VHH binders against q9lxz3. Designs and how they scored, part 27

Target 1, 367 residues: q9lxz3
Amino acid sequence: MVTRRRSKKKKKTKRKKQSSKEKEKYQTFINLPCDLLQLVISRLPLKDNIRASAVCKTWHEACVSLRVIHTSPWLIYFSKTDDSYELYDPSMQKNCNLHFPELSGFRVCYSKDGWLLMYNPNSYQLLFFNPFTRDCVPMPTLWMAYDQRMAFSCAPTSTSCLLFTVTSVTWNYITIKTYFANAKEWKTSVFKNRLQRNFNTFEQIVFSNGVFYCLTNTGCLALFDPSLNYWNVLPGRPPKRPGSNGCFMTEHQGEIFLIYMYRHMNPTVLKLDLTSFEWAERKTLGGLTIYASALSSESRAEQQKQSGIWNCLCLSVFHGFKRTCIYYKVDEESEVCFKWKKQNPYENIWIMPPLNLIDLPLFDHRI
Below, E stands for the ipSAE of ESMFold2; O stands for the ipSAE of OpenDDE; V2 stands for 0.75 times the mean of E and O plus 0.25 times the DockQ between their complexes.

## First folded at step 12 (VHH; framework vhh_7z1x_3)

Design f2 (at its last look DockQ between E and O 0.04; V2 from the best seeds 0.00; counts 0 for: pae E 13.0 > 2, placed apart)
Fold by OpenDDE, look of step 12:
Structure f2 (fold): chain B 367 residues (1-367), chain A 122 residues (1-122)
Amino acid sequence: as target 1 above (367 residues)
Amino acid sequence: QVQLVETGGGLVQPGGSLRLSCTASGFTVSDNYMNWVRQAPGKGLEWLSGITGEGGETSYADSVKGRFTISRDNAKNTLYLQMNSLQPDDTAVYFCARETGTFYTTYSFDYWGQGTQVTVSS
């Protein structure tokens, strides 16, 4: 009985090599080099940027990164005569006229993080105002002298927001007032006056790493630590302030800069050594762009040269006999004057726009 | 030496007018941002008016707008403040001041006069 072993013929299933050509067509848009993608996205209006961010993760990341990079400070013009406000984006050369009847009689006293600190000298009212959202946060009333400077630490939307001002400087004492978010009243602190007798005006105030730095008209630097309730005048020689020179002080990531400009001289940039508390001249900004005005200072480390405003000082200044805004490239020692209508340094300040400008009532969504 | 000298102050009745003068030496008024400020008894300094250099643009505080006029005579190197419709609340020492520098710190002045007393009293 010869058992016929049936040889099971293994059917070799020819796996069809699907042609490599179809993979090439879909790769072209998805695999754009990051630099090219960013270049393309950089040309998109914000509305389209948002749309593009929905395409894929890579596009989303690119879109978001560009949104952050492109948020340059705006100029806000506030007319003393008609309570009109105008926002100007220098990068896009766009302006927006704003009317805030609720701010009638108010003046700007400080700007940071997209917020205006507004003061009414007639009613002694103080409030935070966001010109982009029209949000208003009232503060306790405070009498302020016309030359009294005030600063705040961060946006009032933060519970860590702190207001700071020096209310009086006498021969023997300095009086400081602070207001913490959700506090019932101003906190008053009195310290021994260690300032030089002849120069009791604070010109610039910046907040950095929990401390208010206060620059006097003579270039003396003082600090106030709210957490420690500590006031001190820093040792060292103030920067030489020749004659009728203005200065701006700004903070960037814990670093403090001082900008001097003289009528016929290029701006000088000083950086504070936080160890020695001495000012050292800087010949380079290291990629930093500083936007400085009388009541505000903003800084951006821009990675991309998209707007041509990179590694420069943007200053509201009195250039010659005209008040104007200038862009000064520190490394190139070159200056470009930018005139936007009435560029009165006292009427124009830098303000940071929000990241999501599209959601703002400022933009007519009818486009 | 830089010097500012205010003149023209005095006693005036309510509704009256005064013209203050500020003569500068050591610098040119027309090349600088000049301001008038005042200090009333027991009060802080109050900014009143300013005039820019070459442009000659003027600005006023709301408290004096429509009543006070700032002007200058370049030939005399003199700043003026015409004050009309004076009220008792305008009683103060009035100062002319040169604003400092190209960087506008809000109301930084490097040179001031000695001031002139204005008293509005019936």
Scores: ipSAE 0.006, ipTM 0.279, lowest interface PAE 10.3, mean pLDDT 79
Fold by ESMFold2, look of step 12:
Structure f2 (fold): chain B 367 residues (1-367), chain A 122 residues (1-122)
Amino acid sequence: as target 1 above (367 residues)
Amino acid sequence: QVQLVETGGGLVQPGGSLRLSCTASGFTVSDNYMNWVRQAPGKGLEWLSGITGEGGETSYADSVKGRFTISRDNAKNTLYLQMNSLQPDDTAVYFCARETGTFYTTYSFDYWGQGTQVTVSS
């Protein structure tokens, strides 16, 4: 059971001139044994955890360790009528409305590692955006077709960040463009087309184990290894699911998952065998909670019950007859202690916040 | 004009079988995603099974998997639902429905029939 809005706030009973007993009490409290300190810190809400982390090195290390355990992905949505966006923390049920006019006309291409890749289809401008720090990193312009997907390997602050897209598919050839950070121009590579002759567009791209995995609308799985400059179509196909409302592909610790959604029943979760490239249905998430968006997905291996979500699939899109951010229990061992905010009318995207939220400029005067 | 007509409902004892038919006019069944949906007394709609237009691939809700079989006959422009091992919980009005195929939106069955009553009672 999660209890809300009750805090035992102590009233200060003594002024600053009382010194020795307060000093002795303060020293005793700082020197708590490790397991008692962890117990105390684990019961703190995020804001009090951040404040407690300023006490000393021992408290800082304990608070940060437990803070990572409690940090969940946030939802972001961009207004269609102005240049605002909202951030929503489902664990604390807090909204923050922010304004960034420089993103007018941009749409999201991909989300990973707390960054959004943004594209303006009218000006062909491409940039990374971090909605928490509000940092922008511009990229060279690139024309993209309306169905073209783009992905990146890691945060743009890394010298190893790589952008990847498939620019054309012909009967005989596939053209790929890549961009490494700090390069002067896009690199173009051409490979033999090994896809089936059906119309193919890439709907899902994930980066894992140094390669991009690409799933087509026809169920073909391809990979691109940038270190080898190697492209190939893999033999396995996920089972088709008639009546499916859509799918998501995500990665966790080197494993690739595909999730089929349905209108009136639980999703189907498949795991890719990276040796055989065959898909196998999972009956359980094994303690993993997956947060899925249309373009990319975040994942967590384990989550404490304090967040109210464990071993579940969490979707950011409208589903069924209700407009809500929704979760699904995948197996009988899943736990959900509360429902999330129900009234978000726009497409939402999951994004991971940085570890030290309270020191960010976005929250100096607001959340 | 698009029309769907369900037949084959009726009263059956527990453990019995029925085959529902859905004859379509105004469109080709094999070119569309087709579904069976039911509504039990006082309940909302429950999707049961679907069949694609391409390849005829089938899908089933867990509540009916292994007991119900969806199929079609292209020459008769007819969708079928073979229902075996019927239980009292299967009592409902059964509809066939054409799916629009829209993703990430409210479910849209753009056409379905009046439905056929299936009652499972001893």
Scores: ipSAE 0.000, ipTM 0.152, lowest interface PAE 13.0, mean pLDDT 72
ESMFold2 (binder alone), look of step 12: mean pLDDT 81; pTM 0.816

Design f3 (at its last look DockQ between E and O 0.02; V2 from the best seeds 0.00; counts 0 for: pae E 11.5 > 2, grease 25.5 > 24.2, placed apart)
Fold by OpenDDE, look of step 12:
Structure f3 (fold): chain B 367 residues (1-367), chain A 122 residues (1-122)
Amino acid sequence: as target 1 above (367 residues)
Amino acid sequence: QVQLVETGGGLVQPGGSLRLSCTASGFTFSDNYMNWVRQAPGKGLEWLSGITGEGGYTSYADSVKGRFTISRDNAKNTLYLQMNSLQPDDTAVYFCARETGTFYTTYSFDYWGQGTQVTVSS
């Protein structure tokens, strides 16, 4: 009885040492620290940024985050001779020429939230225009005087968008027209004229917290509440500032500022007390930068001192055949450009660029 | 009637100092933008300095910056120009001038004093 001891051959499973070298090769750019990735992406031209955004989700997010480059308003210059528009980015000090033949014969009326309100005095056409997307929203026709000011409350893409203008000021009555989003026609409201008799032109209009604030050339402030269909002329006036060469009114987060320009001095800044409706002089803008133009002014709270632009008034200037901007510090002695002059109100305006520069038609290289 | 009267002019040596005064009457002094302007012999008018009604802001021409100081005492209806480090080129008739304007001005002066002579000569 020969018990055949079956020798169990232990199959030595050769654990293939997967070489640590293959793990080193796949240090793919995918695992770059966020800071380094952002640094690299920040150096890429926009075209390459777009390409990089297609690599992976992490890169996409990084690329998109860095495309939010332009927190500052841009300046649009309007040519009188052709249908050319010049965009100026003060942060990059770059100019871009744009052509909008669709806006032939139009002049700018107002700018807010990245939209232009454009008016054709020959056809009486009124439209919203986004210079970055080329979107156009037509409005009902309206006859406007050359010096007539118009404002709107928010982007026309909002159902809450409201247009406002004073169409007539007579001895006894003031006529206001408003247009609500999706309305068929202009709403006309007539109020008793309580303005001073000698100077009844409106120079500045801003919208804040449901109310249009209208500043006259004499410094009288009127308000219109569309919700209440209420018009009131405030008794308070800003301090008299003889020698001023210009005035700009702007709104920031519910606060209203008035800025006086002088020939050879730093600007004076006034803030409206919304309780007393009195103007108080301010020595500082509290970190606010105001981009001022005759028809509308933009404001930005600059968090990053990166550009040294803090508590500043920014204005367009024409210097040596170059269109540029100057900055006036409110709380410091600024070099006053002796050559600064009041410009034609329709020659330039500040506009907010889109947060995503990809939305700029200039970058639609549909290759 | 609006009146501006300059005083304090005279003969000074180079490097010397002089303080000009302008007394205003006939209007609310504190509400008005005031300026100093000079005219040298054979030259045009030169703006030197300006000050806002409340005195909150001052400005200077490059030619006088760092040497001249404009100030005002609204209680006395008086405008001042402190002039330091005077040079022969500063020889001129100095005028106090009120800017025109309601809300905006067109860079014009509506009232002038008779001027005060400043002569800088060794």
Scores: ipSAE 0.006, ipTM 0.262, lowest interface PAE 9.8, mean pLDDT 82
Fold by ESMFold2, look of step 12:
Structure f3 (fold): chain B 367 residues (1-367), chain A 122 residues (1-122)
Amino acid sequence: as target 1 above (367 residues)
Amino acid sequence: QVQLVETGGGLVQPGGSLRLSCTASGFTFSDNYMNWVRQAPGKGLEWLSGITGEGGYTSYADSVKGRFTISRDNAKNTLYLQMNSLQPDDTAVYFCARETGTFYTTYSFDYWGQGTQVTVSS
């Protein structure tokens, strides 16, 4: 009968003690020396880093400085039924839905450095889009065949940004079009076709050390060096087992990786030896994490304790009848399915957010 | 000159079935991803299902998974939607739509049919 009064007193005292303890904690946190503040901030998820950066000038500078070390790639999905796109941060497990009707009819051709190259096949319009800032940089129009790939060397904000595509493959010739930032028009170059097959479609393109590497559907690797205006076909072919249902190609610090997906086997990772042009299967990623998507891949060296995602292939692919995202540990031959938009018929795209996220429309800066 | 024409709509009883067809012209049908989308009276557009150009991969909205089946016949330039176990809330205008890409995540539909009415009522 008297237990209710005891319960309320204990409950109220606990609540008051907990509230005061939280206030004391936050006062200590606000007044930390710079080195200790940086240690605490380095442990925050991105959302909490952005919220913390609004505390004061000292916290802002520390938070922004540390974001580079801890930023992970996001997934992007463009809606099929309206003029919106969705961004997903796997580290916070949070979605952000944004509307941009000017991209109606556009598709993604390539992604790199936080930018998407977008193409409208009906109007022949071409533009760069940054889904985080919503900045657009229009490019001169170009007609592209439905299966034609286009790539770029770096962000369009750089004066060295170069667009590259192969527009025609005949028995005797390959025609390449390039566009250098702020040029008046596309440059056309024609080279002898040294590919041995009747018809080749270029499936994967990466830019590395000033050169575009292009993989064909037949497994031939070609390169284009824009500084030399030079095109050539390299002699090796990557080993590919039967039953492959897709591939991804990526670059990390000048090294080229190729990932084959299979219906009935685990993915394989191949590394190109840039001296011999031979492909070798990798049994481990050596601490490297690769975020692969159909258009382009991102790669990062990750500290194991920090992210929980380490030494992995992070894949956004079709899996049976569903689009899935998986984390696959190559050296453990194990996977964890992380299904974002699993009823979606098409793949998500990995993209790196910019370093200064605080001013983005994705987050409210006001706490 | 891209044209998409839906047929096969009509009135059905709850629990019934319909097969919708969409005949395509003016483009290379087999190179294009195709989708079904519906619009219920007074509501917005709802994506239902999509299929790759070669038909090797399909996907479905949760609202129709297990009841609807998308397919295509590239020789006839025709997209299909088999709809089973229809309920009154499936009442809508059904559209076929062409996607603007292949091999990549596609981002919008550039051409739509006129739509075909499906009404589920007793």
Scores: ipSAE 0.000, ipTM 0.263, lowest interface PAE 11.5, mean pLDDT 73
ESMFold2 (binder alone), look of step 12: mean pLDDT 84; pTM 0.857

Design f4 (at its last look DockQ between E and O 0.05; V2 from the best seeds 0.00; counts 0 for: pae E 11.5 > 2, placed apart)
Fold by OpenDDE, look of step 12:
Structure f4 (fold): chain B 367 residues (1-367), chain A 122 residues (1-122)
Amino acid sequence: as target 1 above (367 residues)
Amino acid sequence: QVQLVETGGGLVQPGGSLRLSCTASGFTVSDNYMNWVRQAPGKGLEWLSGITGEGGTTSYADSVKGRFTISRDNAKNTLYLQMNSLQPDDTAVYFCARETGTWYTTYSFDYWGQGTQVTVSS
């Protein structure tokens, strides 16, 4: 009985080596080196940047990163005749007209962290307004004089947001009002007036490291510490700058700067010594660009020297019929605008745009 | 009483030089922003140069830059304008003026001299 061993022929399935050539064809833009991708994206207008951000995660990240790097303060112009607002991006040299009927009758008081503080002198209404999101945060009503200055410490979305204003200066007393984000009413504090008798109006207010710094029209500096409920006039000598066409005060990372403008000269920059509380003249801003307006000034550390925006003061100007801005070099000879004039403080203000410009109503999301 | 007195004007040939002086009384030149301005016949006032009180920073109009130099002598309480390479178009009455010492006052001069005539002619 010869058991026929059936030899099972193992069919060697020839795995076709799919040639490495097909992998070369799909070198899609997805595999671009990050540097090259960023270079390409940097050349795209914002609209196309937004579109590009929808392609993939890598592109999204690259697009967003470039948006952040190139964000500069915007200038907002307030119409005198209608409830129209004009936004100007100096980096792109683009203008956008906005309408906010909800702000009819309001004037600007202050700008910080992308928010406007708006006041209606007829209704005594005060509100925070974000022109980019159209968000409104109402505040308790307050009567304000036309030349009364007001400031706030941070965005109203923060629970630490504090509003500050000097409501009255008499011979004997200064009255300060503050409002904390969760407060029911304004807190009133009264201090002895230690200011000089003449010309005691506050022109500039900045918040730094928990303290409001208040500059008078005579160059005196006062401080208010809300945490301590403390008011003091600093003993430092005001800078003697006769003939100033403009004075701007700004804060950057705990440092306080004062800028003087003259008709035929480069800006003078002073830095406050926080130990001695004396002003020292500076020849450089250390790469800082100051965007100055009468009510508030923004500051930005520019990373790229290539833009030529380094150690600069930026101001709004009228050139012919066009609203624009000019840059003054602090450490270089700048073109002096012979016809530069002080503007109405309520006509324009610098505002920081959001980091994510996608949410700007300015961009027709109908893409 | 505050007074400014300009001197040093006169007739000069093209390419020539003049030095104008402005002596102040009633205030200290070194503590103030001082300016030179001129007025040519049939023309408006033209700003030429300025010097700040603090720091003594100088500035010039493009029309005179490189040719004119503003300076001061604190001991004499006198402002100067050295004018070189004078041209016929520089013919004008030259004034020294003090800017106001107030904050936020734009382009205001509170005191002027009587002016000194400068004539540049062949």
Scores: ipSAE 0.007, ipTM 0.281, lowest interface PAE 9.4, mean pLDDT 81
Fold by ESMFold2, look of step 12:
Structure f4 (fold): chain B 367 residues (1-367), chain A 122 residues (1-122)
Amino acid sequence: as target 1 above (367 residues)
Amino acid sequence: QVQLVETGGGLVQPGGSLRLSCTASGFTVSDNYMNWVRQAPGKGLEWLSGITGEGGTTSYADSVKGRFTISRDNAKNTLYLQMNSLQPDDTAVYFCARETGTWYTTYSFDYWGQGTQVTVSS
C-alpha cells in the first residue's frame, strides 16, 4: 500500500538541429499524405489532437475526423438541489458543471444520439435537449404517467425522428402514441393486448432496424413497427426470471443485447437471435464496448488504441449495494470502479458528445 | 398506510450489544429489499446492511461486517439488526428503510421510519 518509488523516465529528448532545418521539417510535415497524417494523429491523446488541429486546414480536418472514431460517451448527472448538471469525460477524467435554469422541473425520459428527451410532469411539457450545445427542441405537450416510458428513433434534427410511448395497457388493449417530426398532433393507435396478465411495466425500449422493441419487467419482449402500424409480442424469454433487479437493453448495428444486473452478482449479457427470437448468453463482447444507462444505452466497437475502457460493459447503475458506476470486463469476470460517483446512480446517463469537441464551450482550446 | 417503526435503541457501554427491531405495516417485509441506515450527529446517512426479498441474501458495509447481523421474522413482519461489539463511533440514529425494488434506483428509499437513537457512551 506504500507509494512506489518514483522512477524518472528520461524522455527521449529529440536532438534538435538548429534553425533552418526546423523550418524545412515543419513544412514537410504539413505536406504528408492523408493516410500517413491520420496514422500520426491517431496516436495522439485528445488534448494533443486539439492542439494539432490548429496547425492548418488539412490537419484540422484529419484531427476532427479521427475524433469521431475515438470519441466515447460521457456521463451526465442532473442535480436534485439546483438547476445545474454535470458532464464527465471518463477518458480524460475531467468534469464540467453547467447551469441551465430553463430545465427546472424537467426529468430525463430517454437518451439517444447525443440528445435527451425531457419531460416536466407538472406542465406536461416535452422537449429535446442537447447538453453539449444547450439546444432545445420543444414538442407538443403530452400527459404521461411517471412509470411509463418514452423513446425516440434518432436525433430530433432528422426529419425521420419518431417519438413512441405506450400510454395504457388493459386486459384487452394496448394504447400507443407516436409523434413524427413536424406533425400537428400525436397519433393514437390501439392494439389487442397479447401480454400475459403478470406484466407490470415496460422497463426498456430500443429502436432498431425501423422498429421499437419493448421489454417488460417480466422479460416479455414486444415489438412495434411504425411503418406497418403493427404491434405484437415476441415468443422468446431470457433464461432467467426477468425483472429481478432489473436489466438494460441496447442495440448495436441491428443486434440487440440484454444485460441482467443482479444486486450482488456480476452482470450477464444476452444477445437476441433475430431469426428465432431466443436469447443466448455471451461470454465475450468480441471487442464491443457497451455503455449502459437506465434510460438508454450506447455502444461502439473498440479500435486498437488507447483502450482503458474497451471490450467491457460501462455501467452507470448501482452494482449490488455499491453506489458507483463500474466498468465490467465480461471475458475476465472482473470489475473496476471509476472515480466519478453520484448519490443516485439511476440519474447517471451515458451520452455521446458531438463530432467536433473544439466547438464546445466546455473545453479549453489552448493551454 | 405504509409504516415502519424502529425500536430497541438506547444507551449501551462500549463493547455492548443491542438488537434493533423494525415492524412493518401496509406491506410484506419478505417481498421487499430492506435496509438499515444510520446518521451520526453532524454527518450524512450511512448505509449499513441490506436483505433481499426473495432468498434473504444479506450484505454489509465494511464498517460493520462481523459485528452486525441483519435478519427478519416473516411471521411477525419484522426486520432486525443485531449489533455486537459496539463502539462510541456507532452512536447514531438508526433507520430501517424499504428500497423501491427497481435496481435502477438502488438506495432510493420510498418508506422509512422516524429512527431509534443508539448511544454508546464511556
Scores: ipSAE 0.000, ipTM 0.218, lowest interface PAE 11.5, mean pLDDT 72
ESMFold2 (binder alone), look of step 12: mean pLDDT 80; pTM 0.811

